# VHH binders against EKC/KEOPS complex subunit cgi121 (cgi121), part 110

Target 1, 174 residues: EKC/KEOPS complex subunit cgi121 (cgi121), of Schizosaccharomyces pombe (q9p7j3)
Amino acid sequence: MILPLFPETQVHVFVYENVSNCAAIHEQLISQNPIYDYAFLDAATILYKKQVYSAIIRALEDRRDEQMKTKTIHSEVILSLSPKTEISSAFRQFSMTKKSKNIVVVKIDSKLTEEEEFERLDKLVEGNRVEFSDEELQKLIDFKVLKKNYKLDPSTLENPLASILSSIALRGYS

## First folded at step 13 (VHH)

Design yh27 (from yg3 with L50I; framework vhh_7yz9_2)
Fold by OpenDDE, second read of step 14:
Structure yh27 (fold): chain B 174 residues (1-174), chain A 120 residues (1-120)
Amino acid sequence: as target 1 above (174 residues)
Amino acid sequence: QWQLVESGGGLVQAGGSLRLSCTASGFTFSRYAMGWYRQTAGNEREWVAIITKGGSTSYADSVKGRFTISRDNAKNTVYLQMNSLKPEDTAVYYCTARGWDKYYPTEDYWGQGTPVTVSS
């Protein structure tokens, strides 16, 4: 997939449910294994495709502007999901954990087709691939976590997307 | 205070073997993943092998089946057994320690490197 604002950057997003080896993946991430050069997100924290795309775009903007706060573009995506500026908080809020069961995986700067990238990633993730759609994400979301992460209240729950996107966009601004 | 010291490099003929060692000090060795990179003049440092704190290993495709990474936590040492060496394996080999700040990755730590030369 190509983002209009960043035509030179190919992005792929995958969703996995019932992942059995998140702990193993997490360990590889800790080791910064280059084979695991992805953003691994807890699907329980993701409700919309636009939420993910918004974070990706912000990360790419940060990179473009040489304003990345994290070491890698993928970690920047994780940070960009958060309304908070603290990196640790962002990771705690949105990153895959050892206990995660459903994940969203983001690849930035891919040189492969979506199918080729999937084949590579499928060797790393032991789970079932599902469609990257709002419908599928809605099945995996934990609304309690979502409400907590973005401080959603009854008034904003009427249109949580707007609130989420605003939180992402306005991170670091007050 | 963090220190990584590589050893075991040298000259070897193609098809030969070398065993590299990296001794760590100044940090809790067992808490970190260890790895090897290599670099030739004018090129970027490339990943060779990684071993997690749990003992899981990964290798670059170019060395898979020939190189073996291992660790001895009691000795604060990581090893790279290199078999069936090829001229293209000639490089300076660097030891790395990779940490995680609970929720996100931290910077890598490097040794000074040990040179490996494989002659035809």
Scores: ipSAE 0.031, ipTM 0.359, lowest interface PAE 4.7, mean pLDDT 90
Fold by ESMFold2-Fast, scan of step 13:
Structure yh27 (fold): chain B 174 residues (1-174), chain A 120 residues (1-120)
Amino acid sequence: as target 1 above (174 residues)
Amino acid sequence: QWQLVESGGGLVQAGGSLRLSCTASGFTFSRYAMGWYRQTAGNEREWVAIITKGGSTSYADSVKGRFTISRDNAKNTVYLQMNSLKPEDTAVYYCTARGWDKYYPTEDYWGQGTPVTVSS
């Protein structure tokens, strides 16, 4: 997918369900192993493709404007999913944990093709790859987690997309 | 306060071997992942090897099969055994303790670097 404001930026998003090795992956992530330089998200926190793309766009805007608050573009994607700019809270809320079962993985600025990233990730992740689609994401979401992360009222739960996207776009103001 | 002190660098002929050591003080070594990076003049620092607190290891493609990273928690030391050295391995080698604060990455600790020169 081409991003309108970043047409030259290569972006790949992968979804895995029933992942059995999240504890092993998490150890590599806290070690900052370069092989694992991706944004690993808990799929329980992601409802729509647009949610992920909005966070990617915000991270890329912050990099362009030299306003990144984290060490890497992938960490900035994780921060950008949060309605607040507090780094610790964002990672606690959205990052994969040792107990995660389903994950969304984002790669930005890969020097590899999408197919090569698929082959690489399939060796790192012990789970079933599924399509990055709203239908698949809606099977993996935890609405209690989503409501808490975005401070959603019952009235917004019937169509939370606009509220989520506004929270991501405004980051730290809302 | 905290320190990372590298040793073991020097001049070696192509095909030779060197063992780098990095001794840590001022923090709980066993809680940190440790790594080695290298830098040549005019280039960005590049990753070489990493060892997790649990002991699993990973290597950059350029050094796989030639370099081995290991750690000794009792001595607060991480090692890089470098075999079959090539002129392209000439660089300043840096030891790092990978910063992590419960949920997210923080600033890394870095050593001062130790130069390695591989002559043809």
Scores: ipSAE 0.629, ipTM 0.851, lowest interface PAE 1.6, mean pLDDT 89

Design yh28 (from yg3 with L50M; framework vhh_7yz9_2)
Fold by ESMFold2-Fast, scan of step 13:
Structure yh28 (fold): chain B 174 residues (1-174), chain A 120 residues (1-120)
Amino acid sequence: as target 1 above (174 residues)
Amino acid sequence: QWQLVESGGGLVQAGGSLRLSCTASGFTFSRYAMGWYRQTAGNEREWVAMITKGGSTSYADSVKGRFTISRDNAKNTVYLQMNSLKPEDTAVYYCTARGWDKYYPTEDYWGQGTPVTVSS
């Protein structure tokens, strides 16, 4: 999908299931190793492709407007998934942990081609790459985590897309 | 007050070796990942090497096999052993401690830099 407001921005999203080295990846993320300069998300928190793209668009808007709250564009994507501007909560809610099993990885402004990013990232992640699709994401989601992160009530939980996208677009105002 | 103080830079002939040191004070060194970057005039800082608090190491492709990063927590010091130096390694080398606040990245600590000149 092309980003309408950012057609020149290269965006790649990868999904991995059954990842066995999340503890090792997490150590590199805490260390801010440049090789690992991606947004690493716990797939338990992501239900739709549009959820990820909405967070990316919000992060890019904040960068364009010089309003980023975090250190990097990739950390801004993590913040932008949260309905609040509280940075530590966003990372607790959406970032991968040592105990994660399935992950969604976002790369913005790659200096590499998509094929080169695939090759590099496949060497960093010990898991099975699957298609970035709503079907695959729905196999990996944890609905209790989703409900808690977006404060969904029973009336919205059965069809949460609009509520999630609204929460992301109104981050800091909701 | 925190400080990072680099030393060990200087002039060396191509094929030679240098060992850079960076000593930290004012924070708990053992809890931080440490790294080395380098910069030439007019260019952004280029990452060179990094060591995690657990001791795992990573290197830029341009220096892999020639440079070794290590740390001594008892001395609050990170080292960069530079072997088989090339003229293109000429730069100001900067030590950094990677800022992290429990769940998310924060601003890094940086040293003042130490110049390295490699003659042909």
Scores: ipSAE 0.641, ipTM 0.853, lowest interface PAE 1.5, mean pLDDT 89
Fold by OpenDDE, second read of step 14:
Order: C-alpha cells, then structure tokens, then sequence
Structure yh28 (fold): chain B 174 residues (1-174), chain A 120 residues (1-120)
C-alpha cells in the first residue's frame, strides 16, 4: 500500500490472531534481529485501521523532519500510537508482549509486494492471518486497555476514533 | 564503563577456521543479546550472527552452516566459531550488545573490532 503523503514509501499491515510464538518473536526483537524488522503491535490495543495509519504517517513525518525519537521507523510507529511522549510508556501500551495472542504487524519501506511480504512474515509468525479491517480489529480489541491507553471517557466513547486520532496527533503538544 | 573487547582475528587460508571471542564488562551480560557484525572498507556493517539472552541463535544467509555463535554468561563472553572461511569473509568483525529496557530496545554497544583476513 502507498500512502498519499508518502508515495515513495510502501507500507504493509498484517493482522494475526491466535499467535503461539509471541514470546519467541519478542526475544528476537530484543536482539534486534534484522529479520524481524517490523512493528509488532498488540492487537488488543488497536481498534481502527486509521489508528494504525495515523501512527504510521506520524512516524514517517518524524523521519522526514529528522525528529525521530526512536532508533527505527518501526519503533517510531509504536511511539506514534501513544498519546504519551515517553517511549517506555508507548511500548508498554501498544507493543506486542510475550503474552500477546493477537498482533498487528507493520512493515515500512517494503520492497516486496504484499503477498511476498506476507510469505516472509508468515515464516516468523505462528498464527492465523486475518483481514486488516475495522471489523476484524473490533473482534480483537480490549476496550479496557483502549480506554486506559487513550483515557477515553463516556463523552469521548461516542466517537472514539476522533479522540484517538486527536491523541496521536497532539502528542507532545499542550 | 561499557566495554566489549574482541579477539581471535587474524590471517587464515580459505577453508580454514577461526574462533572469535568478545568479552564484555561494565554491564549485566546476561541481560543482553549479543551479536557479530562485519565491515569492509567503504561499506556498511553487515549483520553476521546474533544470540539472544535466552540462547536463540540466528545467522545471515551468507554464513549459515559455517559460523556458530555461542555465549558463556559466566565468562561474559560471546564467541563466533567460523569454519570453512572464504575470502569474502574478510572484514573487521565487531561484537555488539543489544539490550531491552523492559519495553523498548536500548542502543547498540560495540567493540573496537578484530580483523579477519582470509587468503585464497
């Protein structure tokens, strides 16, 4: 997929459910194994496609502006999901953990087709691929976690997407 | 205070073997993944091998089956056994330590490197 604002950057997003090897993936991420050069998100924290895209765009903007706060574009995506500026908090809130069962995987700067990238990623993830859609994400979301991460209240829950996007966009601005 | 010291490099003929060592100090070795990179003049560092704190290993395709990475936490040392060496393996080999600050990756730490030359 090509983002309109960044036509030179190819992005792929995959969703996996019932992943059995998150702990193993996590270990590889800790080692920063180049083979695992993705953003691995806990699907329990993701409700909308636009949430993910918004984070990706912000990360790309940060890179463009040479304002990345993290080491990699993928880690920047994770940070960009958070309303908080602290990297540790962002990762705690949104990153895949050893205990995760469902994940969203983001690849930025892919040189492969979606299918080719999937084939590569499928070797790393032991789970069931599902469609990257709001419908599927809604099945995997933990609303308690979502509410906590974005401090959603009854008023903002009527339109959680707007609140989430605002939180992402306004991070670091007060 | 952080220090990685590589050793074991040298000149070897094609088909020969070398064993590189990297001794760490100044940090809790067991908490970090350890790895090896190599670099030739004018090129970027190339990933060679990695071993997680849990002992899981991974290798670049170019060295798979020939190189073996291992670690001894008691000695704060990571090793790279290089067998069936080829001229294209000639490079300066760098040891790296990669940690995770609970929820996010830390910066890479590097040694000064040890040169490996494989002659035809």
Amino acid sequence: as target 1 above (174 residues)
Amino acid sequence: QWQLVESGGGLVQAGGSLRLSCTASGFTFSRYAMGWYRQTAGNEREWVAMITKGGSTSYADSVKGRFTISRDNAKNTVYLQMNSLKPEDTAVYYCTARGWDKYYPTEDYWGQGTPVTVSS
Scores: ipSAE 0.014, ipTM 0.292, lowest interface PAE 8.5, mean pLDDT 91

Design yh29 (from yg3 with G99A; framework vhh_7yz9_2)
Fold by OpenDDE, second read of step 14:
Structure yh29 (fold): chain B 174 residues (1-174), chain A 120 residues (1-120)
Amino acid sequence: as target 1 above (174 residues)
Amino acid sequence: QWQLVESGGGLVQAGGSLRLSCTASGFTFSRYAMGWYRQTAGNEREWVALITKGGSTSYADSVKGRFTISRDNAKNTVYLQMNSLKPEDTAVYYCTARAWDKYYPTEDYWGQGTPVTVSS
């Protein structure tokens, strides 16, 4: 996928359910294995495609402006999902853990087609690929976690997307 | 206070072998992944191999089947056995420790490097 604001940057997003090897993947991530150069998100924290894209765009903007707060573009995506400025908080809130079962995987700056990238990623993830859609994400979301992460209340739950996007966009501007 | 010291570099003929060592200090060695990179003048540092704290190994395609990374936690040392060396393997080889702050990756730590020259 090509983002309009960043036409030179190819992005791929994949969703996996019932992943059995998150612990193994996590070990590779904390090892910063170049083969695992993706953003691995806990699907329990993701409700909308636009939430993911908003975070990606925010990360790309930060990179463009040389204002990244994290080491890599993928870690910046994770940070960008959070309304908080603390990196540790963002990772705790949104990154895949050893106990995760469903994940969203983001690849920035891909040189491959979606299918080719999938073939590579499929070797790393032992799970079932599902469609990256609001419908599928809705099946995987933990609303308790979502409400906690974005401090959603009854008034904002009527339109959680707006609240989420606002939180992402306004991070650091409170 | 993190410190990495490489050794074992030198001149070798094509087809030959070298074994690099990297001794770590200033941190709990067994808790962190270790890796090797290499760099030639005017080029970016290239990833060569990685070993996780659990002992899982990974290699760049260019060295797969020829290089072997290993670690000895008792000696706080990571090794790179390089076999079937080629002239294109000529570079300064750097040891790296992959630091992680519980939830997110932090800065990498590097040694001073050890030069490897493979002659035709």
Scores: ipSAE 0.727, ipTM 0.892, lowest interface PAE 0.6, mean pLDDT 94
Fold by ESMFold2-Fast, scan of step 13:
Structure yh29 (fold): chain B 174 residues (1-174), chain A 120 residues (1-120)
Amino acid sequence: as target 1 above (174 residues)
Amino acid sequence: QWQLVESGGGLVQAGGSLRLSCTASGFTFSRYAMGWYRQTAGNEREWVALITKGGSTSYADSVKGRFTISRDNAKNTVYLQMNSLKPEDTAVYYCTARAWDKYYPTEDYWGQGTPVTVSS
């Protein structure tokens, strides 16, 4: 989990399925509880590991260049998944909701060891942790949500990776 | 329009107690999560405690078991009861209100701060 352009930045990504306490987590997120300082994504919106990494890289580039649109690096990751710059729309499209069942959680610049982050998150999230892999993500994706969020036509949906990555990398230029 | 006014700070001996209060005006207090942060010279603000609209509480590890956050919606006031104070608790303490109805952007409302000095 070392990013070539940001080798000093620690990045951890966790995937949970069958989460039963999303409403409680959502309450903490909108209260801006620092204990919940992570990017909590709805797994229905994430198809590939590269999709998450592209958003992280874009967020880190915006932080480096002093161009962040949101208050935290984790909020910037959520924004960076969107092909547009409108913050409210990005959060409605990609952020975890009270009704979410499967989530992807991103931590950047952890103050804790990886083992401590795993233990901490497992106490906050009432669900089953699974491997952060394309195989596991493809079990949790909702293709209708993916198509809507990235405006994919039927031909693009057949092999969406390049389109998704271009949308993230070129946000604001296309 | 909006205000957050802190009170209750002061000088106290190590092992002593203080009760901080923060009274809100100009917004519907019961709809906001309320929190306390503290800051020492040369450092960024450090989170201390949070109470949600629903009454759920959370604390920084450094104060857990010693500090208690509570709220009184009828008085538009949030409290921080600080027990077993240590010299390292010396800081300016800030009250904050968080918007309940929006995930982002949510502007934090901040008080002007109340100083707490704990002597050894």
Scores: ipSAE 0.445, ipTM 0.771, lowest interface PAE 2.1, mean pLDDT 87

Design yh30 (from yg3 with G99S; framework vhh_7yz9_2)
Fold by OpenDDE, second read of step 14:
Structure yh30 (fold): chain B 174 residues (1-174), chain A 120 residues (1-120)
Amino acid sequence: as target 1 above (174 residues)
Amino acid sequence: QWQLVESGGGLVQAGGSLRLSCTASGFTFSRYAMGWYRQTAGNEREWVALITKGGSTSYADSVKGRFTISRDNAKNTVYLQMNSLKPEDTAVYYCTARSWDKYYPTEDYWGQGTPVTVSS
């Protein structure tokens, strides 16, 4: 897809459930294998499409402004999901781990169609692709983790999206 | 304190072979992925091969089937066996160590490079 604010940047987002090889993928990520040039997120931490898009947009803004805090645009997406400024915290909170079972995969600057990108990614991920939708994400979310990551309380749980987006947007400004 | 030193470059005829070596020091070699890149004047550095700490290997399409990356942890050395060399393989080859800080990737470390020239 194309983001209105970044028309020259093609973005693809995929969701996988029941992934059996997260440990293997993780090994490639810590090796910084160029073939695995994606943002691999733990789906347990993602509740909304807009949450992901908000992080992507912020990462792209950071890149545009030459203010990236992390090494790559994909790592910046991970950072951008977090209300915290610490990179390690962001990765700990949102990045796929060896123990993850469900993941959200983000590709920035894709030169391929969604289908073509899927074909490439499908060779790397051993799991079932599901629709990137709020409905599917809601099935995979761990609310305990979500509450912890964004410090949600009973009052903010009425509209978690607003709180999440505010946390993402205001990171470093509190 | 991280240091990488490449060797093995030189002049070779098309179809020939070379074996590059990279010796690492200043870090626990066995804990990190190692890789090779190459670069020609005026161009960006191009990824060639990677070997994980677990021994899994990956290659750029342009060298797949011809190049082999390997490592000897006892010697803190990573190798690149280059067979069936082509003129388009001519470049300065750089060894890299992929640094990782527990949760996220950090800066890469590079050697000084070793030149490879493949003549027609």
Scores: ipSAE 0.741, ipTM 0.899, lowest interface PAE 0.6, mean pLDDT 94
Fold by ESMFold2-Fast, scan of step 13:
Structure yh30 (fold): chain B 174 residues (1-174), chain A 120 residues (1-120)
Amino acid sequence: as target 1 above (174 residues)
Amino acid sequence: QWQLVESGGGLVQAGGSLRLSCTASGFTFSRYAMGWYRQTAGNEREWVALITKGGSTSYADSVKGRFTISRDNAKNTVYLQMNSLKPEDTAVYYCTARSWDKYYPTEDYWGQGTPVTVSS
């Protein structure tokens, strides 16, 4: 995928369900293994494609403006999903854990095609690939987790998109 | 102060072998993943190998089958055994301890580097 505001940046997003090796992946992530240089998100926290794209755009804006708060662009995507600028809280809220079952994986600055990244990730992730679509994400979301992470009240849970996008775009300013 | 000290670099002819060592002090070595990177003048540091605290190993494609990373927790030391060396392996080799707070990556610890020169 090409983003209009960042046309030279290659972005790929992948969704896996029923992942059996999250503990092994997590060990590689905390080791900062370069083979695993992706943003690994818990799918329980992601409801919309636009939620992921908004976090990617915010992370790319922060990189462009030399305002990144984290070590890598992929860590910045994870931070950018959070309504707060607290790095520890963002990772606790959104990143994959040893106990995760469904994951969303983001790759920025890939030199590979989407199909080549699929082949690579399919060797690292022991799970079933599904389409990156609102319909598939809605099967994997945990609304209790979503409500807590974005501090949604019961009245916004039926249509939370605008509140989520606003939280991502305006973090640190409201 | 935490320290990483590399040793074992030097001059070797193509096809030869070297064993690099990196000894850590000032932190609990057994809790960290350890890695090796290399750098030539004018280029960014390139990843070479990684060993997790559990002993799982990973290698860059350029060195796979030729280099072996290992660790000795009793000695607080990580090793890089380099076999079938090529002139293209000429670089300064850096040891790194991969730092992680409970939830997120922090700044890595780096050694001062040890030079390796491979002549044809």
Scores: ipSAE 0.640, ipTM 0.866, lowest interface PAE 1.3, mean pLDDT 89

Design yh31 (from yg3 with W100F; framework vhh_7yz9_2)
Fold by OpenDDE, second read of step 14:
Structure yh31 (fold): chain B 174 residues (1-174), chain A 120 residues (1-120)
Amino acid sequence: as target 1 above (174 residues)
Amino acid sequence: QWQLVESGGGLVQAGGSLRLSCTASGFTFSRYAMGWYRQTAGNEREWVALITKGGSTSYADSVKGRFTISRDNAKNTVYLQMNSLKPEDTAVYYCTARGFDKYYPTEDYWGQGTPVTVSS
């Protein structure tokens, strides 16, 4: 997938359900295994495709402007999901954990086709791939976690996407 | 204070074997994943192998089946057994330590490197 604002950067997003090896993946991530050069998100925290895209765009903008707060573009995507500026907090909020069962995986700067990238990733993730769609994400979301992460209340729950996107966009601008 | 010292490099003929060692000091060895990278002049450092603190291993496709990474926590040492060496394996090999107790990327620690030359 190509983003209009970043035509030179190919992005792929995958969704997995019923992942059995999140703990193993997590271990590889904290050891910074280059094979696992992805952003692994807990699907319980993701409600919309636009939420993910917004975070990706924010991360790419930060990179473009040489203002990344994290070491890698993928970690920056995770940070960009959060309304908070603290990196550790963002990771606790949105990153895949050892206890995760459903995940969203983001690849930035891919040199492969979506199918080729999937084949590569599929060797790392033991789970079922599902479509990256709002419909599928809605099945995996934990609304309690979502509400907590973005401090959603009854007034903002009428249009949670707007609130989420605003939170992402305005992080650090308070 | 953190120090990684590589050894075992040298000249070897194609098809031969070498065993690299990296001894760590100045930090709790057992808390870190250890890895090997290699670099040739004018090129970027290339990842070769990694071993987690738990002993899980992974390898670059180019060395898979030929190289074996292992560790001895009692000796604060990580090893790279290189078999069936090829001229393409010629490089300076660097040892690295990576934090295993954080959930986001941190700085890597490197040794000075040991040269490996594989002649045809």
Scores: ipSAE 0.018, ipTM 0.314, lowest interface PAE 6.8, mean pLDDT 89
Fold by ESMFold2-Fast, scan of step 13:
Structure yh31 (fold): chain B 174 residues (1-174), chain A 120 residues (1-120)
Amino acid sequence: as target 1 above (174 residues)
Amino acid sequence: QWQLVESGGGLVQAGGSLRLSCTASGFTFSRYAMGWYRQTAGNEREWVALITKGGSTSYADSVKGRFTISRDNAKNTVYLQMNSLKPEDTAVYYCTARGFDKYYPTEDYWGQGTPVTVSS
C-alpha cells in the first residue's frame, strides 16, 4: 500500500492464523535478528485495518519529525498502537508473545515486493496466511484484551473504532 | 562498567582463515544475543552473523557457508570463524551484545572493532 502523506514508503501487512512457532519467532525478536525486522503483533489486539494504518502513520510521523521513542520504525509501530507512551506497557499489550496463536506482521521500507516479502515470511512463520481485512481480523480479536488495552467502557465496546483511532492519534496532543 | 574486547583480526591472503574473538565483561553475557557487524570506509555497518541466548545462529547471505558464529558462556566470549576469505570481506569487524528489556530492543553494547584485511 501507498500512504497519502508517505507515498515513497512501502508498507506491507500480513495476517497469519494458527501459528505454531511463536516461541521461536519471539526468541529471534528479542535477539534483534535483522532477518526478523518486522512489527509482529498479537492479532488478539487488532480489530480493524484502520487501527494498524493509524499506528503506522503515527510511527512514520514521529520518524519524520525525529521524535521516535524506540530503536526501530517497527518497534515504533508497536508503541503507536498504545494509548500510553510507556514502551514496556505497549509491548506487553500489543506485541506477539510465545503464547500467541494469530499474528499481524507489518513491514515498512521493504526493498522487496509484497510477493517477495510473503515468500520470505512463509519461511519464518509456520501458520496459515489470511487476508488483511476487517472480516478476518474480527475472527481473531479478543474483545477482553481490546477493552483492557484501550480502556473501553461497555458503551464504547459495541462500536469502538472512533475511540481506538482517537487513542492512537491523540497521544501527545491536546 | 561494561566492555567488549575484540581480537584476532589482521592481514590474511584470499582463501585463508581467521578466527575473531570477543570477550565481554560488566554484564551477564549469557542473557544476551551476540552478533558481528562489519564496516568498510564510507559505508554503514552491515550485519554479518548472530547467535541467540539459546544458541540459534543466523548469517548474512554474503557469508553463509563460510563463516561460523559460536559462543562460550563460561568464558563470556563469542567467536567468528571466517573461512574462504575474499577481498570483499576486508572491513573493520565489530562485536555487539544486543540490548533488550523483556520484549523490546534497547541500546546495544559495541566493541571498538578489529580490522581484517584480505589481500588478493
Scores: ipSAE 0.713, ipTM 0.892, lowest interface PAE 1.1, mean pLDDT 90

Design yh32 (from yg3 with D101E; framework vhh_7yz9_2)
Fold by ESMFold2-Fast, scan of step 13:
Structure yh32 (fold): chain B 174 residues (1-174), chain A 120 residues (1-120)
Amino acid sequence: as target 1 above (174 residues)
Amino acid sequence: QWQLVESGGGLVQAGGSLRLSCTASGFTFSRYAMGWYRQTAGNEREWVALITKGGSTSYADSVKGRFTISRDNAKNTVYLQMNSLKPEDTAVYYCTARGWEKYYPTEDYWGQGTPVTVSS
């Protein structure tokens, strides 16, 4: 449906604003708790739905081709958002932190329906779920963070979509 | 260099209790989340319990209410207290230290495993 090249792959994306328990979630993530097996992104770093989908597609391509650089498909999504193939930098730039307030959560290969998945996530995340849309993401983005993560100059920052997508698609070559 | 050594496994009757211990050496134990997994012949390893660096605990649904994970940082040891044991709990139990390098997951440390047999 969303991913024509991976029609058998279940992909769910959720957005939460005003999250009050990011420190508790972060502790679970660094502990690699299986209950928290999702890609938890800081919404300050995500401007477009296409940005997230491009990273998911790249991660799935790397898994298909047996070229994953990280331990899980969810960590590969986080790496795939970065214009460089340096794992530490990607996680520092895009993963949620203890101080995050708004988050984007990606689940790949869920054994649950989308409805069951967000019922489960609503128990883990103390915040308000909003629509995964460009309009909602634009309310949560930090343009200073975006500029720094993708090395955007002032002229590119006026219309950054093509630059961001190129950075994701050409990661490791730029 | 690094090592995880499990102990405390054995044979018990259904309804009985066992306490597993896992002692770490060669790395800074207090910086790692610790977990227990189990494996039955012919099956993949199944997660059982986790304790974070901060002491928060999590359990698989199959053991919740019966098993308790705890840690003693002074002894570099993680424990799994297993109560109300069932024949279905029969497995080799593995201790793990969850690998993490500042911002990202790394390879885990694993013990050799300790067998637990629960008779009916």
Scores: ipSAE 0.651, ipTM 0.871, lowest interface PAE 1.4, mean pLDDT 90
Fold by OpenDDE, second read of step 14:
Structure yh32 (fold): chain B 174 residues (1-174), chain A 120 residues (1-120)
Amino acid sequence: as target 1 above (174 residues)
Amino acid sequence: QWQLVESGGGLVQAGGSLRLSCTASGFTFSRYAMGWYRQTAGNEREWVALITKGGSTSYADSVKGRFTISRDNAKNTVYLQMNSLKPEDTAVYYCTARGWEKYYPTEDYWGQGTPVTVSS
């Protein structure tokens, strides 16, 4: 996928359910294995495609402006999902853990087609690929976690997307 | 406080072997993944191999089947056994330890490097 604001940057997003090897993937991530150069998100924290894209765009903007707060573009995506400025908080809130079962995987700056990237990633993830759609994400979301992460209340739950996007966009501007 | 010291580099003929060592100090070695990179003048540093704290190994395609990374936690040392060396393997080889906080990656730590020259 090509983002309009970043036409030179190819992005791929994949969703996996019933992943059995998150602990193994996590070990590779904390090892900063170049083969695992992705953003691995806990699907329990993701409700909308636009939420993910908004975070990606925010990360790309940060990179463009040389204002990244984290080490890599993928870690910046994770940070960008959070309304909080603390990196540790963002990772606790949104990153895949050893106990995760469903994940969203983001690849920035891909040189491969979506299918080719999938073939590579499929060797790393032991789970079932599902469509990256609001419908599928809705099946995987934990609303308690979502409410907590974005401090959603009854008034904002009617349109959580607006609140989420605002939180992402306004991070650091409170 | 973190320190990495490489050794074992040198001149070798094509088809030959070398074993690089990297001794770590200033941190709990067994808790961190260790890796090797290499770099030639004017080029970016290239990833070569990685070993996790659990002992899982990974290699760049260019060295797979020829290089073996290993570690000895008792000696705070990571090794790179390089077999079937080629002229294109000529580079300065750097040992790395991955900085990591509880939840997110931090800066990498590097040694000063050891030069490897493979002649035709």
Scores: ipSAE 0.747, ipTM 0.899, lowest interface PAE 0.6, mean pLDDT 94

